# Ledger of designs, part 8: VHH binders against q8c9a2

Target 1, 239 residues: q8c9a2
Amino acid sequence: PPEETLSLWKGEQARLKARVVDRDTEAWQRDPSFSGLQKVGGVDVSFVKGDSVRACASLVVLSYPELKVVYEDSRMVGLKAPYVSGFLAFREVPFLVELVQRLQEKEPDLMPQVVLVDGNGVLHQRGFGVACHLGVLTELPCIGVAKKLLQVDGLENNALHKEKIVLLQAGGDTFPLIGSSGTVLGMALRSHDHSTKPLYVSVGHRISLEVAVRLTHHCCRFRIPEPIRQADIRSREYI
Key: E = the ipSAE of ESMFold2; O = the ipSAE of OpenDDE; V2 = 0.75 times the mean of E and O plus 0.25 times the DockQ between their complexes.

## First folded at step 1 (VHH)

Design D4 (framework vhh_8fcz_2; at its last look DockQ between E and O 0.01; V2 from the best seeds 0.00; counts 0 for: pae O 15.0 > 2, unsure alone 63.2 < 65, grease 29.5 > 24.2, SAP .746 > .668, placed apart)
Fold by ESMFold2-Fast, scan of step 1:
Parts: structure tokens; sequence; C-alpha cells
Structure D4 (fold): chain B 239 residues (1-239), chain A 125 residues (1-125)
């Protein structure tokens, strides 16, 4: 990519990162049972096989605690921005924001109170992943949920990490992801009794790490949280 | 307050041996597994070896299996790492660590506790 484009992306990322709120802002987040939480969103982007430009972006809204789909929207999108490591969100976020804006216009009563994002939040090379970016632009609480460990700030999928995973015996068990800087970047979460591969949960926006982890676990009927799983199914079916 | 103090590091030639020691205080030592982890220059933490609270079970990283031996003395509240056939790749700061389990949200959270400055092992000719 042209140097002027990368410079603009870096400046925009730094500016938006300053707006991230990593604490609870909603009353339902402070309740042990999440009383008052009725709608949880999920977003995903699936690429057409063999095509780095064409993708399908999907947004779903699920009822809580039943986790039943009450809204879905999928769109074929052309990703015109080139892929650059650490700037994936600049390719995907505009289309995710558009889906949220369409929901607000068509069915404002179905707006989610929190969105689970297939990707990282603050656990990121520059502390600003796709879940942070979406959250800041929409002002919705957002949680990053990744299927693989992003190896930043000294975090490595090494033997010690694998030994820690073995200690997770039941769904809900966790261990913190502590960077070389001493910062807690996220949590490794065993999402289900029958899944040994953990999820990596990090804050996106307007939610604490504790609430993000606890809600992610309560959304897991399988390894992948239902809001993300349903968004993935719809985006892949639409392709 | 849990305290873990490492010692025994130094400069050694390839093929040499060192014994690292870790003195523990502030907890019921025999109730916790003990581990050795290391941090090579410019790299992240690497787990090296573990020993159960009773001392009956030990485990090792593939890179050190057959060369290192972990031992504990519960009466003295000490854990040791006997290192033989040292390689330049073993150069690192070595830390001993315990695992604390707490309950957070709906499950157990596992913390590794690192105390002190570690002990430097340099393998060089």
Amino acid sequence: as target 1 above (239 residues)
Amino acid sequence: QVQLVESGGGLVQPGGSLRLSCAASGFTFSSYSMNWVRQPPGKGLEWVSGISGSGGYTTYADSVEGRFTIIRDNDKKMVYLQMTSLKTEDTAVYYCATIEVTYWGSGKTYYFDYEGQGTQVTVSS
C-alpha cells in the first residue's frame, strides 16, 4: 500500500484507540445474572473461496438468555483496501458499521446491547483490534473473541501456554494473558466442557474483561459463542 | 505473601552443568506444584519443567528432556533444577513459579506467580 494511506491508517487508529473504554457502562453488566440484557449481537466476515476481495459480512441479533436469532442481515462486500498486518479492521469495519446502521434504520427496537466480534479487541499489536474499532465507531459494548492466540507483547503459544491450557478442566475455567509489559491483555477461556481448545477473549469497548469473559461463556452452547456461530453460518450460507 | 527466590546461575561452557535453587516461603509448599520457566534474551517465557506437590510426578519440555532433572525438598521448602549437557540455547534468566487457583465468574482462574529477579544462566565458550 501507498505510504500516505498507511500513514493515514496509523493516525486514525491512534486517534480512535484513545476513545476505547475498558470498563462497564451499562446497568445489566453489573448484575451477576445479566438481568436487563435482552439482545446480544454477533458479527462475522467470510471470504469467498479463493477470492481475497469478495466477502460476505453478516450481523445477527439473538435474544438473551434463550440465544434465539431474532434478526439477521448479510451482504456481499468488496474489500478494496489491501491486507496489511495489524490493519485488517480497515478492510472489514466499514461494512460491519453499515450493517449496524441498517439495523438502526429498519428495526431500532432490535439493536443489540452488546456485540461479540470474531476477532481481537485490545489484545492486538497496537492495542486496537476489530472489536475495539467497531465499538468506538458504533458506541456499542463490544467483545473480541478469537479462536487462536495472537502472539503480541511476549505472548507465545509455547510449552508453558499449552501446560496452562491442560489445567482448564471445565467450561468457564480461565487463565489471564499477561504481556511482557505486565498488562492483562485478555483471558484464555475454556468455553465448553466438551471443548479443550480455548477461546481468547479481550475487551473491545464499554465492557470490563470480567463481564466480557463471563458473558462469552454464557453464550457458548458449543465451542464458538452462539452470536458468532450464527453470524458465521449465515455469511457462509449466503456465499 | 508468597516469595520465591532463585539462585545458582552463572557462566558455564557448553556441555557443562549447573544446579539452580528456589527457596519458597509464605504458603503451604507441599500443597502446590512447582515449575521452572525461563526467558532467553529478547524472547518470551518458555516453560521448562514441573514437579507435583508430593514430588511423585515430574514433567519436562522436549528441549530439556533427558538433560534436566527437577527435584524438591518439602522439609526445606526448596525446589531445584539440575542441568547437565548445557547448550548455548539454554542461555536465559530462570524463574521458579507456583500455580494459584481462584474462582472468577463461572470458573476457576489459574495464576502463575513469579517472584524475585530470577537467576541468569549463560552458556558460552
Scores: ipSAE 0.005, ipTM 0.348, lowest interface PAE 10.2, mean pLDDT 83
Fold by ESMFold2, look of step 2:
Structure D4 (fold): chain B 239 residues (1-239), chain A 125 residues (1-125)
Amino acid sequence: as target 1 above (239 residues)
Amino acid sequence: QVQLVESGGGLVQPGGSLRLSCAASGFTFSSYSMNWVRQPPGKGLEWVSGISGSGGYTTYADSVEGRFTIIRDNDKKMVYLQMTSLKTEDTAVYYCATIEVTYWGSGKTYYFDYEGQGTQVTVSS
């Protein structure tokens, strides 16, 4: 039943949220130049406009700092999802976990040391976005990188917010996304000198916000970080 | 404007068969997936089946798999639901729908956009 399914999902989110680690856990994270970081992952699930039954889930691994693709796995998936409260609810994380499991089986030496996820981490209505979910289930450090501001916990895409965006003048410039409680939920990041639309970076798992923002910036050849960009390209090719 | 018109419902006995039709207009039909959803008496909407824009890929709810078949005809802008081995639990108003995408929880959530009155299917002896 839909109501029972929603209750189970909310309970699962709460249980898994307790496992999120929002601090640096790896030596490379504490090095100013990320010495020791060699592999960065990106994931995506893509749908074509108007196609509710097919998707492509993709995992890529890039070398760091060269940002060259060294592994890719894209799979077409068929969607079956429970209908809850007027919505077809689809949970993309199980497919992403399967891709990570396949990488471990096929090419374990190419396992990424951190994964950039197209979506939010702790910047979320329940503090547990897709980047947190993937991170906890795989135990990989994960970063949430969103293209639009999620308006939760007092965050609003209003005139003041837009004025703060104008003050981001160079690639690497940031401002904090402060919730109603006064906690920093994420950072707005101007990812590239030639991009006027910021990214919204938040912690997923096993990484500090400061490191997540700095690594995201270092992965940007364009507005979108290269690991996410390459995953999106692969997914859209198969759709 | 988008228009979806369901037909083909009726009263059937358990174990019987019925074919539902949905006529679509007002959009580029072959570019959109189509879905059947149903509303049992006193309950919320339940997804039944979906078919890709090309017609090459289909999916079914567990409760109907093996009994129902979704088919589309892009030239006539029609989608069908062939139902067999009907059970009293299949009693519902059936709607055809397109889909919208939104986010909820840890993943993408799809919203069904249905605007027809639906077609009543009643399975009773």
Scores: ipSAE 0.011, ipTM 0.355, lowest interface PAE 9.1, mean pLDDT 83
Fold by OpenDDE, look of step 2:
Structure D4 (fold): chain B 239 residues (1-239), chain A 125 residues (1-125)
Amino acid sequence: as target 1 above (239 residues)
Amino acid sequence: QVQLVESGGGLVQPGGSLRLSCAASGFTFSSYSMNWVRQPPGKGLEWVSGISGSGGYTTYADSVEGRFTIIRDNDKKMVYLQMTSLKTEDTAVYYCATIEVTYWGSGKTYYFDYEGQGTQVTVSS
């Protein structure tokens, strides 16, 4: 993409970043058992192999704590923006916002109270990943859940990082991701007793890191939290 | 009723400093990000700086980064903009505002939500 486009995108991210709320805003978040939480959402975008334009975007809403699917919506989409590292939101988020809007119009009572996003929140080159972007635009609490470590602010998937991973012994175990700046950018989470590969959880919007990590863990029957797993499964069915 | 009242503007020479203040009322202040925007003579509104509700995140336009600092006091319901190394191109009416983004499909529209009269900043030798 042209440098001018990237400059514009950086500006957009900067403007939207100012709208991020990095604290708990919902009553259920302050309850140790998340009493009051009834619906959790997951979103994902799957790409057609060998096709850079066609993709399937999915939104799934699950009951909590049962984690049963109560709403699903998948759509084939034509991508307009190319993939550029650090700018994934411009490629995917417009379609996800549309899905959320459709849900609001069609079944407002099924709106999720929080959305888990396959991607990063504040753990980002500019502190504003896809989970932040979606959260700000929809005004929903959002959690970034990444399957791989984004190496920013001095964070590296090096020997030291691997040693820390080995120390994660049980589901729910964590260690902080602290950048060179001294800022806590997220948490590495062992999501399940039978999973040794951690998830990387970061704040998207309207949620604290502590609550984000706890909820992500409670949504995991497998390594991948159920809302994201279900969205992924459904989006891939169309491809 | 939402009220935003800006103050602290004035005439300053290039290289000088000013501190702007914004007093907010009529809404849950800590739940909203606050921004400074400005309107140069003969131009439209442009975004300058923003700070999250908790104050944990700050951001700046490229044109002011390194020179301006945004801070907030949620107890006092105040937002501030410390301006240093001022340039002639910084001349504008400055407003504090919340920013609304309407996102429709691939299209988006930005709205600046402010109730104040702004404060004039003039940088001139």
Scores: ipSAE 0.000, ipTM 0.210, lowest interface PAE 15.0, mean pLDDT 89
ESMFold2 (binder alone), look of step 2: mean pLDDT 78; pTM 0.776

Design D5 (framework vhh_7aqx_2)
Fold by ESMFold2-Fast, scan of step 1:
Structure D5 (fold): chain B 239 residues (1-239), chain A 127 residues (1-127)
Amino acid sequence: as target 1 above (239 residues)
Amino acid sequence: QVQLQESGGGLVQAGGSLRLSCTTSGFTFSSYAFSWFRQAPGEEREFVGAISWSGGSTDYADSVKGRFTISRDNAKNTFYLQMNSLKTEDTAVYYCAAETYVYYSGTEYYVTEYDYWGQGTQVTVSS
């Protein structure tokens, strides 16, 4: 995109970043068993093969702790903003926000109490990934869950990092992702006993890192947490 | 169903100030971006200002920049237009509107489409 557009996007990220809350705000978050948590959301965007403009955006709501789908909504979307590394939110967030707004209008009782996002939260080049962007705009607690390590602030997928992954012996085991600045940006999480590839969990909005990691683990029946997995399945099937 | 109702309009002398309020009902979350528009008799509806979903971004028409300020109070389900240094050219019916899209600071990816409107409030600026 034009230089002027990138400057605008960086400015918007900086302004919205100031509103990120990286602490627990809900009563259910303070409970070890998440008592009071009944609905967990997941969002995903799937692209039409060979077409980076046309995609399907999906929102699902799952019951907790059963992880049964109680709401789904998908729509074909034309992505107006081009893909640029570090600006994923500018392609996807408008349509994800629209899906949340549609849920609010049609089935407000099914509004999720937290949303798991396929992407990063504060673990981002500018500390403001798609999960932060969605969270700030919707005021919903949001968790970023990434499948690959974003190499920012001195974090590298190097030999030392791979050694730490080997030390994750069981589902639920974690290690912190500490940037060169000394900031804990997120956690590497072994999601399942049979999955050796970790997830990278970071705060999006209105949730602590500890609760974000623990809830993500409890949502994993496979490597990918069920809210994200179900959104992905539905967006792919809708295409 | 979203309902919007303007208040605070009236007659004011040039150089004076007015604060317009738009009270909303029919939603349980602060999930909308909001804008103010105005329309003088015989003219097309003109954009005045906008505030994003989070309140972190605002935008204004060049004609009002530096004089008008838009703000929101999610606890009261109300958003405002503070109008200072009013000019006779500001005389119009002012409408509040709720946007269904995410607003970016700037307009390259912002479509001026609004599904919900208030009924309007008259602002008259006399010299």
Scores: ipSAE 0.000, ipTM 0.114, lowest interface PAE 15.8, mean pLDDT 80

Design D6 (framework vhh_ozoralizumab_d1)
Fold by ESMFold2-Fast, scan of step 1:
Structure D6 (fold): chain B 239 residues (1-239), chain A 125 residues (1-125)
Amino acid sequence: as target 1 above (239 residues)
Amino acid sequence: EVQLVESGGGLVQPGGSLRLSCAASGFTFSDYWMYWVRQAPGKGLEWVSEISSSGSTIKYPDSVKGRFTISRDNAKNTLYLQMNSLRPEDTAVYYCAKGSPEEWYKLYGSGFDYRGQGTLVTVSS
């Protein structure tokens, strides 16, 4: 994109980043068993092969703790904004917001109390990833769950990082992702006993990192947490 | 704990056939989309085929469409690739992979949740 558009996007990220709340705001978040949590959401955007514009955006809502799908919505979307490193949210978030608005209009009693997002939260080049962006615009608690380490603020998928992964021996094992600035940006989480590849969990909005990690683990029956897994399956099958 | 073990590669002449197998363990195979990807000498990874968890959705790139057939046996946790009418340009290490097409198209380094060690296919006279 032109330099004017990039400057506007940087300005928007900075303004919205100021609205991010990285602490628990809900009573269920402070409960060891998440008492009061009934609905967990998941979102994903899947791209059509060979086409950087056409994609499918999906939103699912699962009951908790059963993790049964109680709502699903998918739609084909045209992604107008080009992919630029650090600005992925400008491609995807408008369509994710629309799915949340459709849910609010169609089934308001099924609105999720938290949304797991396939992407990053505060673990981001500018501290404001897609999970933060979605959270701030919808005012829903959001958790970023990434399948690959975003190498920002001195974080690298180097030999030391790979050694730490080897030490994650059981589902629930974690280690912190500490940037060169000294900031804890997220946690690497072994999500399941049968998966050796960690997830990278970071705060999106209105949730603490500790609760975000614990809830993400409780949603993992497989490597990928069920809210994200079900959204991904539906977007892929819809295409 | 997650393991993908490929087999069935070898040396064949142009026009020949090979059947690749991938034995999966350490996860619930029937819940995941599975993929075949390949890497030719000196080139990057290329997606070869994908199959949905149930086997109902199957996709191929134009380079192999009509020649290759992906299939799965969920009872045996095994993925297959039947390769017919092989060409010299099919020469590559073939990998069984667990993951998402979206990860591949987002150009993630590994592109996949997990990948096996691969099996070499050489098509030469």
Scores: ipSAE 0.000, ipTM 0.114, lowest interface PAE 12.9, mean pLDDT 82

Design D7 (framework vhh_7aqx_2)
Fold by ESMFold2-Fast, scan of step 1:
Structure D7 (fold): chain B 239 residues (1-239), chain A 126 residues (1-126)
Amino acid sequence: as target 1 above (239 residues)
Amino acid sequence: QVQLQESGGGLVQAGGSLRLSCTTSGRTFSSYTFSWFRQAPGEEREFVGAISGSGGSTDYADSVKGRFTISRDNAKNTFYLQMNSLKTEDTAVYYCAAESPLDYYRWLTSEEYDYWGQGTQVTVSS
C-alpha cells in the first residue's frame, strides 16, 4: 500500500512535528552541572542474526552522574510496519513506546527525565526522526544520537566534512551541521579523547541542542553514550 | 570500494516471473548486507527486501512477501531478487544497495546505504 500509507504517514509526521519542542523545559536542563538530573534513559533495537524479521527492543534507565543501570527491560518484537525510506520510526517506535508504558506501570519512580535514542531527531528528511517521534508520543525529553551522518538538506559526508572531523581535537569538541536551508540540524560531537569518529546529535523533544550535546558528552565513557551502550549490550545479549 | 551493477530487468506479463541480479566488485562481498529497493514514476524509493552478510537472515516489504525471494551466490559475487506472481503495481526501476559491516547502521533507510547500483527497469503488462 505504498502511496496511501505514505500519504498518511507524511500527514502524521507533519501533525506530530508541530508538537516538537526544541527548547529546554526542565529546571535541570538550565543548570550548568545538570543539578536535579537523577535518571537518564537509553533505548535501542537490535536485529536477530539469522532472522531479520525479529528484533529485540531494550530500554534501560541509568542513575546520573554515576551512570549505573537501575532498570532494564528487553523484549523480542516482530517488526509489523513495512519498511519505507525515511519512515523507519513507524516500524520501531510502537515497541519503544510500549517499553516506556511498561516502565510507567511497573516502576513509575524510575521513569527517566531524558532518553537518549540510537537514531536521529530533527536531523531528518522531514525534520521528524525516531527521537522526535518517541519524544512526542511519550512527552519525555529525547535526544537523537546517530553513528553516521544522515545526508539531508545538502549535508554530505564529503571531503570538507571529513576535514572538519579531523579538526575535532578533544572529547567535547563539536561543529554544527548546517543544512542548505541555513537551519542548524544538529551537531557533530567528538565523544571521547580516544575516539576520532564523531557522533551526530540532534534534538528529539523538550530539550535544546546545546543541552543535548553537553549531556550526550557527559554520558560518554566510551564512544557511544552509556545509556545507548547499555541498551545495545542488553538487547544483543537478550537475543 | 564496492561497485554494484543490476541486470535482468525487462518486460513481463502479469502473473509472470523475473530474476534480477546484482553483481558486486570488492574484496569483502560475503560480509556486506545487500538490499533491493524500487521506485515507480511519481513515487518515493521503497524497500523491497534484504539479505544479511551471513546469508542467514532475510527481510521483505509486506507488499512482496511470499512472492519475492532474495538470495546470494558468494562464488559469483552476485545477489538476486526472484520475483514471482508479478503484478502491474510491481512496475518500477529496481536498485540494489550494499551496507558495510565496518560502518554499523541500525537504520534501514535508503539514505544510509553506502553503495548503490544504477537501477534496472521492470515493466509488468496487464
Scores: ipSAE 0.000, ipTM 0.100, lowest interface PAE 17.9, mean pLDDT 81

Design D8 (framework vhh_8emy_2)
Fold by ESMFold2-Fast, scan of step 1:
Parts: sequence; structure tokens; C-alpha cells
Structure D8 (fold): chain B 239 residues (1-239), chain A 126 residues (1-126)
Amino acid sequence: as target 1 above (239 residues)
Amino acid sequence: QVQLQESGGGLVQPGSSLRLSCAASGFTFSNYAMHWVRQAPGKGPEWVSSISSSGGYTNYATSVKGRFSISRDNPSKTLYLQMNSLRPEDSAVYYCARGDLSEYLWELYRSGFDYRGQGTQVTVSS
């Protein structure tokens, strides 16, 4: 992409980052059992094999705590923005926002109270990943859930990190991801007793890290949280 | 043939109100999100507002939030922009655009709305 476009994207990330709220804003978030939480959303983007342009974006809404799909929507999309490390949101978020808009139009009573995003939130090169971007644009609480450690601010998938993973003995065990700046960027979470590879959870918008981690764990029937897992299944099936 | 025709612009004093209209034809209007975009002389195009296909979701540029209201009437295939508390900085040609593009995809492709109308001039001057 031209330099003027990259400058625009960096400026947009900086502008929107100022709007991120990294604390609990909803009553259900402050309840130990998440009383009042009835609907959890998940979003994912799946690529057509061998094609960097054609993809399917999906949004699902699950009942909570049953984790049963009550709404699903998928859309084939043409990703026109090139992939640039740290700017994935400019490729995906436009279509995720439109799926949220479509849900608001079709079934406003099924709007999710929180959305789990396959990607990072504040754990990002500029502190503003796809989950932050989606959250700020939709004003929905959002959680970033990544399958691999993003190595930013001195975080490395090194021997020390792997030693900390070994100490995660049971599903629900965590350790903080502390950048070299001293900032807590997210948490490594063992999502399941039989999963040795942790998830990396970070705040997207309008949720605390503690609540984000705890809710993500309660949504895991497998390694990947059910809202994201169901969105991934739908996007792959739609292709 | 897809057609979008803007109207309602004019010369007004600061603090005044104007309502812009966009008449759509040649497609199923109720199936598409619609947008307002403006361009002042010597400046690039600026996204102003978006509305979802049924009108249940709206979004606004920070510069117009609280002053402008986007709405649509699907039976008449018309998009509206109610502009209140107009400022000299709002002077521009206003364009109607069709598409399912979100705010950020539009920012990336500011010149890329294939279905932009011909525009209506708004001048705010005393």
C-alpha cells in the first residue's frame, strides 16, 4: 500500500485507541456467575484455500451458559486491503462491522452482550488490535482471543515463556503477559485440561482483563472458545 | 442502470439547517447500506455518515456527530441527511453513495464508490 494509506491507517488506530475502555461497564461483568449474561457473540474470517482475496466472514450468537447457537450469519467478502502486519483490522473489520449491522437489522433482540474475536485486542504493536477496532466501532464489549503469542513489547515465545506454560496445570490456569514497558498486555490461558497450547486473551473494549479471561474460559468446551469455534465452522461451511 | 440523485443543497448562514435528499433508482434500495460523503475544494473526500439497509444502525464522522442525522425511507427509495448548526467548515459538495462498505473500508477507498451520485453543493457563508 502507498505510504499515505499506511499513515492514514496509523492515524486511525491512534484516534480510535483513545476511545478504548479497558474496564467493566456492564452489571453482568461484575457478577461472579455472569448473572444477566444471556448472549455471547463470536466472529471469524476464513480464507478460501490458496486465495488471499476471497474470504468468508461469519458472526454467531450463542446462548449463555448453554453455548447453543441462536443466530448465524455469513458473507463472502472480497478483501481488497493488502495484508500488512499490524493492520489486519483494516482488511477484516469492515466486514465484521457489517455483520453486526445486519444482526441489528434482522434480530435486534439477539444482539450479543459481548463478542469474542479471533485475534488480538490491546496485545498489539500499537496497542490496538482487531478486537479493539471492532469494539470501538460497534460499542460492544469485545475480547481478543489469539491462538499464537504476538511477540511485541519484548514478549517472546522463548524458554521462559514455555516454562510458564508447563506450570499451567489445569483448565482456567493463567499467567500475565507483561511487556518490557511493564504493561500487562494480556493473559496466557490454559483453556482445557487436555490442551497444552494456551490461548492469549487481551482486552478489546468495555471489559476488564480479569472478566475477559474468566468468560473466555467458561466458553471453552474445547481449546477454542465456542463462540469463535462456531463462527469458524460456519465461515468454512459457507465457502 | 444504478442512479443516485442528490438535492437540497444551497447557500445558508452559519447556524442554519439544511436537509439533503438522495433519490435512488435501478436497484433494490432496501438491500443496501447507504452513505453520505463530502468534498470541499482543495481537500480529499471525507466520509460523513452511514446507515444500514433498514435504518436500524447509523454512524457519524466525529466532526458532525450530534449535529447531523442520517435517515432513509425505503418505500420511496430516498436517503436523507438532516444538517443542523451548520458551520463554514461544512461547505462542500455532498455525495450519496451505495454499498455495504463499512466506515473503515470507505476510508481506505475514498474514491472507490462506483455508485456515487453527481452531488449537491452546500455553502455556509455570511
Scores: ipSAE 0.000, ipTM 0.201, lowest interface PAE 11.0, mean pLDDT 84

Design D9 (framework vhh_7xy4_2)
Fold by ESMFold2-Fast, scan of step 1:
Structure D9 (fold): chain B 239 residues (1-239), chain A 125 residues (1-125)
Amino acid sequence: as target 1 above (239 residues)
Amino acid sequence: QLQLVESGGGLVQPGGSLRLSCAASGFTFSSYAMAWVRQPHGKGLEYIATISGSGGSTYYSDSVKGRFTISRDNAKNTLYLQMNSLKPEDTAMYYCAKSGYWSPYKLGTYYFDYKGQGTQVTVSS
């Protein structure tokens, strides 16, 4: 993309980043068993094979703690913004926001109390990933859940990192992702007893890292948390 | 208010045993990994052991593995360290520490967001 567009996007990320709240704001977040949490959302964007423009954006809402799908919405979308590392949100977030707005219009009683996002939150080159962007624009608590380590602020998928992964012995075990700056950017989470590949969890908006990690683990029937897994299935089936 | 109060330290002969306790209050004890760390006089803070919130996972430093056992009683909000086969080099101030995380890990003392007042362990010889 043109330099002026990247400059504009960087400025917009910096402005919106100032609005990120990285602490618990809801009563259910302060409860050990998440008492009061009834609906968890998940969002995903799937691409048409061989097509960089056409994709399907999906939003699902699951009951908690049963993790049963109670709402789904999918829409074919044209991705107008180019993919640039660190600016994924400018490509996807407008359509994710639209899905949330459609839910508010059609089924306001099914609005999720938190949304799990396939991507990063504060664990990002500029501290503002897609989960932060969606959270700030919708004012919903959001959690970033990534399948691969984003190598920023000195974080590397090196021998030491792999040694720490080996020490994750059971589902629920974690270690912190501490940047060279000394900042805790997120947590590596072993999501399931049967999966040795960790998830990388980071704060999106209006949730603490501790609660984000604990809730993500409780949503994992498989390696990928159910809200994200169901959104992915729905978007792929819609294509 | 968050509090950690250690007890059980004292003077012991080499080869002896001590059991340390840490009474926790002001947070949901079972939701956080807990650790024991120590600081010998004139030296830096040294990690000893961690235990997960549930008690299902434990990690030890190589210097104490096989001699020390970390455990917890979530119903009583209490952390324990059973120290056997004590050596003069185990002499230190021992601190109970709260992790900012549910899961334990064996590396780094700056991952703990709170530590208590400490209890002194002295192994004479």
Scores: ipSAE 0.000, ipTM 0.131, lowest interface PAE 18.2, mean pLDDT 83

## First folded at step 4 (VHH)

Design E1 (framework vhh_ozoralizumab_d1)
Fold by ESMFold2-Fast, scan of step 4:
Structure E1 (fold): chain B 239 residues (1-239), chain A 123 residues (1-123)
Amino acid sequence: as target 1 above (239 residues)
Amino acid sequence: EVQLVESGGGLVQPGGSLRLSCAASGFTFSDYAMYWVRQAPGKGLEWVSEISSSGDTIKYPDSVKGRFTISRDNAKNTLYLQMNSLRPEDTAVYYCARDSYEYGRWDYYFDYRGQGTLVTVSS
């Protein structure tokens, strides 16, 4: 890939990263039961098998606490930007932003108060994953939820990590993901009593890590949070 | 440009051994967990092994555990798979794959793979 384009993306990412807010900004976030939270969003991008260009981007909005789908939108997209490690958001975020803009245009009353993203937030090689990028561009609270540990800043899926996972006994149990720099990058979360495989939750934008983890847990009827699960189902069915 | 080039495949008899190599370029190899995956004729992709960026954490499915050994040489940007006690059902195209950097899927999600190297186990 051209070095000029990579330099521009690094500069853009650094500029946007400065705008990330990693604290609670909404009244419902400060409430133990999330009183006032009515709409939770989920986004996902599913790729056509064997094709790194053709994908389906999906956005869903669920009622809370019922987690019933009240809005869905899916579209096939061509990912024109080249994939470079650490810059996945530059390929996907434009289409996710477009889905949010379409929702604002068609059904403004159904705009989500927070969006769960299948991917990482601040737990990222450059501290600015897809959940951060989407959040900054839309100004919506966003949470990154990953199914596998991103091995950055000294974090490894090693024997010590496995030992900590074994100590997660019930849904809601967590342990912090502390990088070699001493920074808390996210939390490993046992999302459900019947799932031993943790989720990796990190801040995207306008939400604290504590609230992000607690809300993610409350959205889990299965291992994968319902907003992300429903977005994934829609994108896979659309393909 | 990310590039993964496999080599070392060939025809062997049951019980034989082969060593596969994967030469990586276009990225910082030591930053990524790596996979070996395979595709048998008429079947989907099957995970064969995973190794962490440092080489300290290694995983295998039961089907190859004890027979296959994954390793890496970060100074040479090379991934290896030593295959022993080969069986006819190990016949497949073997691919070197790079772990997804941003989407941590639990089931071997990778963002790049090589062209593959054919392994045929036949009497």
Scores: ipSAE 0.005, ipTM 0.237, lowest interface PAE 10.3, mean pLDDT 84

Design E10 (framework vhh_ozoralizumab_d1)
Fold by ESMFold2-Fast, scan of step 4:
Structure E10 (fold): chain B 239 residues (1-239), chain A 125 residues (1-125)
Amino acid sequence: as target 1 above (239 residues)
Amino acid sequence: EVQLVESGGGLVQPGGSLRLSCAASGFTFSDYAMYWVRQAPGKGLEWVSEISSSGDTIKYPDSVKGRFTISRDNAKNTLYLQMNSLRPEDTAVYYCARDSYEYSRWGSDYYFDYRGQGTLVTVSS
């Protein structure tokens, strides 16, 4: 894209980043068993093989704690914005927002109380990843969940990081991702007793890191959190 | 502006060796995993090698394992590919590519967000 467009996108990220709330705002978040949490959302975008433009965006809502799908919506989308490192949200978020708006219009009683996003939150080059962007635009609590470590602020998948992964013995075990700035950007989470490869969890919006990690773990019937897993299955099946 | 500039390609006989270089600028090179990918005439892109940001983790497909060696010099912002025991089927344009570390999806292949102009390697007698 033009340099003017990138400058505008950086300005928009900075403006919206000021609105991110990285603490608990809901009563259910402060409850040890998440009493009052009934609906958890998941979003995902899957690409047509060999095509950087055509993709399928999916939103699902699951009951909690049963993790049964109660709502699903998938759409083929043409990604208008080019991919630029650090600006992934400008490609995907408009379509994810549209799916949330459709849910609000069609089934407002099924609006999720929190959304798990396949991507990063504050763990990002400018502290404002796709989960933050979606959260701020929808005002929904959002959690970023990634399968790969985003190597920013001195974080690296080096020998020390791998040693910390080995020390994660059981599902629910974690260690913090501390940047060179001293900021805790997220947590590495062993999601399941039978999976040694961690998930990388970071705050998107209106949730604390502690609650984000604990809820993500409770959503993992398998290695992948069920809200994200179901969204991924549906986007791939729709293609 | 992100730039990746490959060099070192040329004509070589079967069994010969070549060393490719990629000069990176416009970003913090040491923050990114890097790839070598290639495209033979009339074919799609094929992954050749991957190296982590520190250089500690390296991967190869079976087609080049034991013959090619990827390395990097973070102080010089340079990526290398040492190619030994070259075969006619290694003939391709070789590209240096930067990892797209924002793509963190389940079941996805590797993604790169920037690729250089390429350097041609021809293996022929």
Scores: ipSAE 0.014, ipTM 0.302, lowest interface PAE 7.3, mean pLDDT 85

